# VH-VL binders against q8ixk2r445to577: the designs that were tried, part 203

Target 1, 133 residues: q8ixk2r445to577
Amino acid sequence: FFGMLQNKGLTDYCFDYNPPDENQIVGHQVILYLCHGMGQNQFFEYTSQKEIRYNTHQPEGCIAVEAGMDTLIMHLCEETAPENQKFILQEDGSLFHEQSKKCVQAARKESSDSFVPLLRDCTNSDHQKWFFK
Below, E stands for the ipSAE of ESMFold2; O stands for the ipSAE of OpenDDE; V2 stands for 0.75 times the mean of E and O plus 0.25 times the DockQ between their complexes.

## First folded at step 10 (VH-VL)

Design y17 (framework fv_axatilimab)
Fold by ESMFold2-Fast, scan of step 10:
Structure y17 (fold): chain C 133 residues (1-133), chain A 123 residues (1-123), chain B 107 residues (1-107)
Amino acid sequence: as target 1 above (133 residues)
Amino acid sequence: EVTLKESGPALVKPTQTLTLTCTFSGFSLSTRGVGVGWIRQPPGKALEWLANIYWNDDKYYNPSLKNRLTISKDTSKNQVVLTMTNMDPVDTATYYCARLTYYGSGRYGMDVWGQGTMVTVSS
Amino acid sequence: DIQMTQSPSSLSASVGDRVTITCLASQSINRYLAWYQQKPGKAPKLLIYAASSLQSGVPSRFSGSGSGTDYTLTISSLQPEDFATYYCQQSYSTPYTFGGGTKVEIK
């Protein structure tokens, strides 16, 4: 799959990545923003290696969760995906991070009115359900 | 004034279970982005990472030892416990606990270490 | 597993010398690398994190550089207190592996 990765519970919000420097895409947090249907910063690809790739320019970025962190950040993609970059998109729409055994949830960013995807214990909440537009 | 200190038995017999406790002060494992890891070093050899536990109870284990290792925390007591089953003479080493500090962009370092505790496995 | 190879395994140096230690990863680790100093009978001490960032309280004569698979620790002017064993560690993927160590001995 590829396209805009939208939340079922937070219905107007999509994965969004807007790095401050287009030539250095690694190390910044993935956010949620109002879905526009236009692609660009909201265009992601789900690969056969269970990666969520950010495809605007080269090199390609891959979403990762670092050990002990609950935020999704951008890494450089590898030929063989490391465990911290693997997400299982399940039939119920859950996005399961294998290494941590947790699910991606749409959540409010601390000390802010903005939203971000965060790793949380898996529930059947619609805020943990995702689909490609 | 952050400190960590390992405690546990100095001698363990083969096949027994080792339990080590890391007691710390000057920080809390309820603080976001903080963790505690366990590392060992056999006499005269390199460092080997064993396991990490983080503020959110995320646990990571060295895959070569995963079936033998359990890590847990008691945030109210400022303690992290490592259990290692089926001890063997090759597990003889100094065991360290260390604080994990997040430095941004997904990178961390072990910025404060305990003094280490020597564990000898013999009959 | 990512293998970390340190070179040399040992070296002899004099006070005032420039010392370089190399760490080679078996695959790209995207600067997820730390350097540690260990003196005999003591716990390791963090010197450098994120490949090139100097830990607070560490003397400026220590520096780290590198990217991809190749990383270097440099001591620009060796001091008596710098005689120790140095280790690199990757934290890019589990298991978080250390190099074999480089022992810096007095000449």
Scores: ipSAE 0.007, ipTM 0.662, lowest interface PAE 8.5, mean pLDDT 87

Design y18 (framework fv_axatilimab)
Fold by ESMFold2-Fast, scan of step 10:
Structure y18 (fold): chain C 133 residues (1-133), chain A 123 residues (1-123), chain B 107 residues (1-107)
Amino acid sequence: as target 1 above (133 residues)
Amino acid sequence: EVTLKESGPALVKPTQTLTLTCTFSGFSLSTRGVGVGWIRQPPGKALEWLANIYWNDDKYYNPSLKNRLTISKDTSKNQVVLTMTNMDPVDTATYYCARLTYYGSGRYGMDVWGQGTMVTVSS
Amino acid sequence: DIQMTQSPSSLSASVGDRVTITCLASQSITRYLAWYQQKPGKAPKLLIYAASSLQSGVPSRFSGSGSGTDYTLTISSLQPEDFATYYCQQSYSTPYTFGGGTKVEIK
């Protein structure tokens, strides 16, 4: 699948990656922002290796969760996906992070009005349901 | 001052289970971004990472040893426990615990280490 | 698994020398690399995190550089207390692997 990765519960929000420096596409947190329908910084690819790829720049970025963290950050994609970059997109729309055994949830950023995807214990919440548009 | 100290048996027989305890002070495992890891070093050889546990109870194991390792924490006691089953003479090593500190952008370092505890596996 | 290859395995140097140690990853690790110093009979000590950031309390003669697969630890003017074994470690992907170590010995 390709497109904008939208949240079922937080219905106007999509995965968004817009680092301050376009020459350094890795190491920054993935955020949620109002879906604009134009692709660009909200355009992601879900691959057969269970990666969520950011293909807007070269080299390609792949979303990862660092050990002991609950935030999604941008890494470099590898020829073979490492475990911290693997997400199972299930039929019910949940994004299950294999290495941590947790699910991606749309959540408010700490002490802020902005939103981010975070790893949380898996529940049947619509805030943990995602789909490509 | 941050300190960590390993404790456990110095001698283990082949096939037995090893239990090591890391007791620490000067920080809490309830603090976001903090973890504790276990590393071993056979005499005269390189360091080998074994397992990490983090503030949010995330656990990571060396896949070559995963079926033998269990890591757990007791945040109220400031302790992390590692168990390793089916010990073999090749598991003879100094075992260290270390604090994992988050430095931003997903990067960690093991900034404070225990003194190490020597575990010999023999009959 | 990501393989970390250190070179050289050992080197001999004199006080005041510039020493460089290299660490090669089998794949890009995006600067998720730390350097540790270990003296005989002692636990390792963190010198550098995130490939180039100096740990608090570590002398400024230590520096790290590199990106992608290739990383270097430099000691600009070797001191007597610097004779030790140095290890790199990647934390990009589990298992978090160490290099084989580089022993820095007195000439």
Scores: ipSAE 0.065, ipTM 0.709, lowest interface PAE 5.8, mean pLDDT 88

Design y19 (framework fv_axatilimab)
Fold by ESMFold2-Fast, scan of step 10:
Structure y19 (fold): chain C 133 residues (1-133), chain A 123 residues (1-123), chain B 107 residues (1-107)
Amino acid sequence: as target 1 above (133 residues)
Amino acid sequence: EVTLKESGPALVKPTQTLTLTCTFSGFSLSTRGVGVGWIRQPPGKALEWLANIYWNDDKYYNPSLKNRLTISKDTSKNQVVLTMTNMDPVDTATYYCARLTYYGSGRYGMDVWGQGTMVTVSS
Amino acid sequence: DIQMTQSPSSLSASVGDRVTITCLASQRISRYLAWYQQKPGKAPKLLIYAASSLQSGVPSRFSGSGSGTDYTLTISSLQPEDFATYYCQQSYSTPYTFGGGTKVEIK
């Protein structure tokens, strides 16, 4: 799968990565933003190694969740995907982070009107269901 | 001031279970971006990471010891407990607990450590 | 697991010397590296986090640098209180791993 990764519950919002410096990919948070249908900073690829890859800029980035974190951040992709970069996109649309045993949920960022994907206990909520468009 | 202190038995017999408690002050393990980890150091050897527990109850274990380790927290008591089953003489080491502090962009450091508690495993 | 190879394992130096300790990761760790100082009988003390950021209260003679797989800790002018064992540690991927340590001894 590849394209814009959209939320079923927060229906107008997609995964979005817009680093402050286009040549500094690592360490910045993935956000949710209105889906614009043009790819670019909203274009991701789900790979056979269970990675969510960001190929818009070089070097290639892979979404990760650090131990003790609930935010999704950008890492460099490795030849063999480390556990913190593995997400199982399940048949029901759940995005399961293997290392933490939690699911990616669309959520409002504290004290703001912005939205972000956060790691939460797995539920059957539409805010935890994702699909590529 | 931030302080951590390990407590538990100094002597353990082979096959017994070790229980260590880390009691801390000056911070809360309910604070976002904070965790507590356990590290050990056998006499004359390097540091070895054992387990971490974080504010959100995320738990991570060293895979080489995963089947023997359990970590838990009691945020109301400011305590983190590590349990290690089936102790062996090779597990003789100084055991430390340390605070994990988030410095942004996914990077943690162990910024404050307890004094360590020596655990000797012998019959 | 990511292996951290630290060199040298020991060195002898005099007060005022510039000391450099190297840490090599078996794969890229994107500056998810910390340096610790340990004195005999004491717990480790955090010196540097995120490869190059100086921990509050640590003297400015300590500095960290590096990227990718290669990292260094430098002490620009060794002081008597700096004789200790130094460890690097990666936190890029679990399990978190430490280097074997570098013992800095008085000459």
Scores: ipSAE 0.368, ipTM 0.803, lowest interface PAE 3.2, mean pLDDT 88

Design y2 (framework fv_axatilimab)
Fold by ESMFold2-Fast, scan of step 10:
Structure y2 (fold): chain C 133 residues (1-133), chain A 123 residues (1-123), chain B 107 residues (1-107)
Amino acid sequence: as target 1 above (133 residues)
Amino acid sequence: EVTLKESGPALVKPTQTLTLTCTFSGFSLSTRGVGVGWIRQPPGKALEWLANIYWNDDKYYNPSLKNRLTISKDTSKNQVVLTMTNMDPVDTATYYCARLTYYGSGRYGMDVWGQGTMVTVSS
Amino acid sequence: DIQMTQSPSSLSASVGDRVTITCLASQSISRYLAWYQQKPGKAPKLLIYAASSLQSGVPSRFSGSGSGTDYTLTISSLQPEDFATYYCQQSYRTPYTFGGGTKVEIK
């Protein structure tokens, strides 16, 4: 699968990666933003290695979960995906991070207008259901 | 002022389990982006990372010590406990606990350390 | 595991000297690197985080640089209190490995 990774509960929002420095894509947080359908910052690929790849820049980035954090960040892809970069996209649309035993949830960042994907205990919430568009 | 202090036995017999407690003040382990790690240093040798526990109860262990380490926290007591099973003379070292602080963009540093506690494993 | 190789293992220097210590990672660690100073009988002290950011309270004569696999700690003018062992540590992936240390001794 590839395309825009959209949330079922926050229906207008997609995974978005817009690093402050295009020459250094590693270590910055993945956000959610209004789906625009123009690729680039919102174009991701789900691979057979259970990676979520960011293919817009070279070298390719892979979404990872930082130890002790609930945020998704960008790392460099590796020949064999490390455990912190593996997400199981389940039949019900849940995006399960096996190393932490948690699910990716669309969440409002406090009182701000910003939204981010965060790791949370798995529930049947539509905010934890994702699909490629 | 942030402080951490290690406590536990100074002498352990081979095959016994070591239990170390890190007691801290000046911060809470319920605060987002904070953690506590354990590091050891055998006499005259380099530092070796053992385990981390974070505010959200995420736990990470050094794979070379698989099945020997357990880390836990009691946020109400401001304590982190490390247990290490099947102690051997090669595990003789000074054991440190340290605070992990998140500086953004995925990067952590161990900004405040305890004084260390010497553990000797001998018959 | 990511192996961290420090060079040199030890060096002798005089007060006022410019000292450089290198740390080589077996793979790219994307600036997930910290430098620590340890004096005999004491706990390590954080000097630099994120490869080049100076920890508050650390003298400006200390600086860090590097990217990818190659990192350097520089002391621009060595002071008497700087005679210590220095360690790098990567935090890019577990286990969070330390270098073997570089002992800075009096010449």
Scores: ipSAE 0.193, ipTM 0.776, lowest interface PAE 4.6, mean pLDDT 89

Design y20 (framework fv_axatilimab)
Fold by ESMFold2-Fast, scan of step 10:
Structure y20 (fold): chain C 133 residues (1-133), chain A 123 residues (1-123), chain B 107 residues (1-107)
Amino acid sequence: as target 1 above (133 residues)
Amino acid sequence: EVTLKESGPALVKPTQTLTLTCTFSGFSLSTRGVGVGWIRQPPGKALEWLANIYWNDDKYYNPSLKNRLTISKDTSKNQVVLTMTNMDPVDTATYYCARLTYYGSGRYGMDVWGQGTMVTVSS
Amino acid sequence: DIQMTQSPSSLSASVGDRVTITCLASQKISRYLAWYQQKPGKAPKLLIYAASSLQSGVPSRFSGSGSGTDYTLTISSLQPEDFATYYCQQSYSTPYTFGGGTKVEIK
């Protein structure tokens, strides 16, 4: 399914990806921003391969977590989803990153009023609960 | 100055477990974005990545060797330890440890390497 | 696994020559590529990270370029100390794979 991926705890914030250059559509951090309902940079697809795809630009991007990092980065999608691009959206709203065994949490970016999704140990926090709208 | 040094046995018998220690100075494995990796090189052959461990204790293994490898760190001692089970003569190689430095947007490089330690697997 | 193919496997060049080494990835790796220099009996040394960024302390005659699947390392004017084997490595996806190496022999 498709839509804006919103956080239950950080109530007005959604996954957002806005690359600065169309020739550099990958390699930048996914952020959280106020949900605007306009689609575009906040429009994601959750696939049967457990990918979170960003297809506003070509080629299609897939959210991944780099080894040793806790931030979500845009990568190129592969024919077969690699482990670092697999997220399990669970019934309780948790977004579980299979390779690291951690959950995606809405968090404040260090020394900033900005918010980002980060990998954290799985808890029952509403900041780790996500839904498509 | 940043330095890393590998230590461990020079000779290992087939089926035994190899334990290698990387001792480093000039940086902390508590620093965000820093890691230590292990790489090996059989005589006359190309480099092969084995495993990485990062500041947050995230561990990544080469899948072809995953069930044989364990990597761990002791941040207070500035050490990273790699164990490899069921050694075979084809595992004869120079083993290196290296610092992983993060340059942003998911990109990194191994900017400082140890001198390497030669491990020969023979009966 | 992402396969990294280096060309050529070896070359001989004279001091002052421009040398180009190519690295081809089996899939797009979005500039998640580093170049390393290894002299006989020594550990590798990082030359280039992020496909084109020169590591501190590396001479400016070394440069990296490329995008997608195709990457190159260029030595603009080969020096005697550049005798070495050069390796590319992708860090886009595990396992982090190295190319087979390019041996540069100075004539």
Scores: ipSAE 0.152, ipTM 0.744, lowest interface PAE 4.8, mean pLDDT 88

Design y21 (framework fv_axatilimab; at its last look DockQ between E and O 0.05; V2 from the best seeds 0.00; counts 0 for: pae O 9.5 > 2, placed apart)
Fold by ESMFold2-Fast, scan of step 10:
Structure y21 (fold): chain C 133 residues (1-133), chain A 123 residues (1-123), chain B 107 residues (1-107)
Amino acid sequence: as target 1 above (133 residues)
Amino acid sequence: EVTLKESGPALVKPTQTLTLTCTFSGFSLSTRGVGVGWIRQPPGKALEWLANIYWNDDKYYNPSLKNRLTISKDTSKNQVVLTMTNMDPVDTATYYCARLTYYGSGRYGMDVWGQGTMVTVSS
Amino acid sequence: DIQMTQSPSSLSASVGDRVTITCLASQYISRYLAWYQQKPGKAPKLLIYAASSLQSGVPSRFSGSGSGTDYTLTISSLQPEDFATYYCQQSYSTPYTFGGGTKVEIK
């Protein structure tokens, strides 16, 4: 799968990566933003290695779980995907992070009106259901 | 004041299992962005990272030792326990525990360390 | 595994000297790097986190710089209490590897 990774519960929002500096794309948080349908910062590829790849910018990035945190950050893709970069997109739309046994949920960023994907205990919430558009 | 202290046996025989406990005060492992790591240093040699455990129970192991290592925490007791199986004389080292502090954008530092405990593996 | 190569392995210096220690990563680590100071018989002490940020309580003569694969720790004017072994550590990818250490000795 490839395209815009949209949330079922937060229906107008998509995974988005907009690094503040084009020369440093690693270590910044993946956000959720209004789906614009133009690809670019919202274009992701789900690979057979269970990566969520951001390949519309060079160098290519892969979404990783931030160690000891519940946030998703951008890392460089590796030849062999490390466990913190593997997400299982399940048939019900859940995006399951095997290493932590948690699911990706659309959530409001603390004290802000912006939204981010966070790791949470798996529930049947539409905020934890994702699909490629 | 933040303190950490290692405890465990000073002498271990080859093939035995080592269990080390890190007891800490002045912070909680329920605090977001905090963790505890284990590091060892053989006499006269460099530091080697072993394992980390974080507030959310995320665990990371050195892959070269992963089949021998187990890390766990008891947040109510302010303790982190490291277990290492099948000890060998080359595992002789000073073992440290240290607090992991989050500084943003995925970056951590080990800002407070225990005094270390010497473990000798001998015949 | 990411290999961290420190140079030099040891150096001799006098009080007041500028000392530079380098750390080379075998691959890109995006400034996921910390520097530690270790005195004989003691636990290491955090000096620098995120490649260039000075830990609270550490004297301003210590500074870190670098990006990509190449990082440096600088002591602008060496003091008697600075004679120690210095280690870099990357935390970009597991295992979180340390360099081999640089021993700063009295000349």
Scores: ipSAE 0.421, ipTM 0.825, lowest interface PAE 2.1, mean pLDDT 90
Fold by OpenDDE, look of step 11:
Structure y21 (fold): chain C 133 residues (1-133), chain A 123 residues (1-123), chain B 107 residues (1-107)
Amino acid sequence: as target 1 above (133 residues)
Amino acid sequence: EVTLKESGPALVKPTQTLTLTCTFSGFSLSTRGVGVGWIRQPPGKALEWLANIYWNDDKYYNPSLKNRLTISKDTSKNQVVLTMTNMDPVDTATYYCARLTYYGSGRYGMDVWGQGTMVTVSS
Amino acid sequence: DIQMTQSPSSLSASVGDRVTITCLASQYISRYLAWYQQKPGKAPKLLIYAASSLQSGVPSRFSGSGSGTDYTLTISSLQPEDFATYYCQQSYSTPYTFGGGTKVEIK
């Protein structure tokens, strides 16, 4: 699966990654923007290694969850996907992070008009449902 | 050097279909993150976005005109085609195509435009 | 759709003047804002992208600022070749939308 990773509950919002430095694509937080299909920042791939890859740059970036955090951060992809980069996109649309045992939820950033994907307890909320478009 | 050029009829009759072709050079629609957009401008009026097409064949249309618009690409010919049905005198405008480019860090823009082609809808 | 309200619609200025044009988005657009210059009979020319980044080849007297919903184009010292119509445009989401334009005329 590849393309825009769109949220069901937060209508028309997609995974978005915009590093401050295009020459250093790792270490920053993945966010949500209105789906616009413009450029590279909303193009992701779900791989057979259970990675969510930012497959627009070399070296390729993979979404990871750092210890103790609930945010999604871009790391470099590895030959063998590390545990903190493994996600399961379920048939029901839920995106499950194996290591944390949490689900990815679209959430509003505090005191902001922006949104971010956060790890939360798994529920049946449409804000935890995702699909590639 | 990046260039774009619009081509098509200068005159269209009401209810007819307009077909415009954007021929470009200096870049390829096989390149990830690249797209081509269409914009029009009635005489003495503001700019109006019509449609975008990207390297992955994703297409986006102005909702107000969506049912009348079709955008397609031929990567091998470096061409993008826009079709607009049921033309009306109100659609008289200069039509532009432009390159959509990613500048990094979430920066995008229509950085290079064609010279535009004037389309008049009249009986 | 996101509405872009541009002001003023027109202004008169002299060579050497500082000119400021504003653009207000109906919602947050996260700096996905571009400024274009258009001269009569010509295609728009990109001046500023990502709210404040100067396009290559554009004179440094042009600058963009702003965040959230409020954005500004500034010409620090107006030159004869700067008399034109300017447009803002958001690319935060489709449909992409333009401001109404600002015509900068000679006083």
Scores: ipSAE 0.006, ipTM 0.598, lowest interface PAE 9.5, mean pLDDT 92
Fold by ESMFold2, look of step 11:
Structure y21 (fold): chain C 133 residues (1-133), chain A 123 residues (1-123), chain B 107 residues (1-107)
Amino acid sequence: as target 1 above (133 residues)
Amino acid sequence: EVTLKESGPALVKPTQTLTLTCTFSGFSLSTRGVGVGWIRQPPGKALEWLANIYWNDDKYYNPSLKNRLTISKDTSKNQVVLTMTNMDPVDTATYYCARLTYYGSGRYGMDVWGQGTMVTVSS
Amino acid sequence: DIQMTQSPSSLSASVGDRVTITCLASQYISRYLAWYQQKPGKAPKLLIYAASSLQSGVPSRFSGSGSGTDYTLTISSLQPEDFATYYCQQSYSTPYTFGGGTKVEIK
């Protein structure tokens, strides 16, 4: 799949990546932003290796979750996807992170009006359901 | 003042299971971003990472030790326990526990170490 | 696994010398690198985290630099108390490997 990765419960919000330096895309957090489809910030590819790639720029980025963290951050993609970069988009729309055994949930950023994807224990909440547009 | 102290047997027979306890004070494993790790150092050799456990109960193991390692925590007792099965003389080393501190962007450092405990696997 | 190769394995230097220790990662580690000092008979001590950030209480003569796969620890003016073995460690991907160590001898 390729397109905008949209949340079912947080209506009209999509994965968005807007690093402060376009030449240094690694290590910054993925956010949720109103889906707009303009520019390069909201287009991701879900690959056969179960990666979520930010591949509209070079070098290509892959979404990862680091040990002890619940935030989604950008790493460089590797030839063989490491475990912390593997997400299973299930038939019911849940987005399961293999290494941590947790699901991606749309959440309001603490003390903020902004939203981010975070890892949480898997539930049947629509805030844990995702689809490509 | 943050301190960690390793405890466990000084001598273990081959094939037996080693259980080490890290008892710490001055911090809590309920604090977001905090973890405890285990590292060993054979006499005269380099450091080798063994396992980490984090505040959220995430656990990570050195895969070269196959299914020999188990790490757990008891946050109420300020303890972390490492179990290593099927001990062999090559596992003779000083074993350290250390606090993992979050330094932003998912980066951790082991900023406080215990004094270490020497474990000898007999013959 | 990410192999961390330290160079040199040992060196001798005089008080006041500038000392540089190199740590090469077998793949990209995004500055997920720490440097430790270990004196004989003691546990390691964190010097540098995140490749270049100085840990609190560490003298300013220590500095770290590098990116990608190539990293260095520099001691700008070696002191007698700096004789020790120095280790790098990557924390980008498990196993969180250490380098083989660099023994710094003062003579």
Scores: ipSAE 0.061, ipTM 0.700, lowest interface PAE 6.5, mean pLDDT 88
ESMFold2 (binder alone), look of step 11: mean pLDDT 93; pTM 0.950

Design y22 (framework fv_axatilimab)
Fold by ESMFold2-Fast, scan of step 10:
Structure y22 (fold): chain C 133 residues (1-133), chain A 123 residues (1-123), chain B 107 residues (1-107)
Amino acid sequence: as target 1 above (133 residues)
Amino acid sequence: EVTLKESGPALVKPTQTLTLTCTFSGFSLSTRGVGVGWIRQPPGKALEWLANIYWNDDKYYNPSLKNRLTISKDTSKNQVVLTMTNMDPVDTATYYCARLTYYGSGRYGMDVWGQGTMVTVSS
Amino acid sequence: DIQMTQSPSSLSASVGDRVTITCLASQGISRYLAWYQQKPGKAPKLLIYAASSLQSGVPSRFSGSGSGTDYTLTISSLQPEDFATYYCQQSYSTPYTFGGGTKVEIK
């Protein structure tokens, strides 16, 4: 799978990564933003190693979860994917982070109307269902 | 001021279970981005990471010891407990607990440590 | 597991010397590296986090640098209180491994 990774419950929002500098892709949070269908900052690839890769024109960035955090951040891709970069995209559309035993949910930033993907206890909510468009 | 202190038995017999308690003050383990880790150091040897527990109850274990280790927290008591089963003389070490602080961009440091507690495993 | 190799294992130095300690990771760790100082009989103390950021209260003579697999801790002018063992630790991937330590001894 590849394309825009869209939320079923928050239907107009897609995974989005917009680093402050094109040459500094590591360490910033992945956000959710209105789907624009124009690729690049919203274009991701789901790999056979269960990675979510950013900017597939240069597959250098891989989404990761740091221990003790519930946010998704950008890491450098490794030759062999580390466990914190592995997500299981299940048939029901849930995106399961095996290392933490939690699911990726479209969630509101605290004290804001902006949205981000966060790790939450797995539920059958449409806000935890994702698909490539 | 932030402090952590380890407590537990100084002597353990082979095959027994070790239980260590880390009691802390000056911070809460309900605070986002905070955790507590356990590290050990055999006499004259390097530091070895054992396990971490975080504010959201995420738990991480050293894979070489995972089947022997359990970490838990009691946020209301400001305590973290580490249990290690089937103790062996090679597990003789000073055991430390330390606070984990998130510095952004995915990076943590252990900024405040307990004094350490020496555990000797011998018959 | 990511192996952390420190060099040298020990060194002898005099007050006022510039001391350099290196840490080599078996794979790239994207600056997920901390440096700790340990004096005999005491718990380690955090000096540097995120490869190059100085912990509050640590003297400015300590600095960290590096990227990828190669990292360095530098003490620009060694003081009497700096004689200790220094450890690097990667936090990029579990298990969070420490280097073998570098013992800085009085000459």
Scores: ipSAE 0.210, ipTM 0.766, lowest interface PAE 4.2, mean pLDDT 88

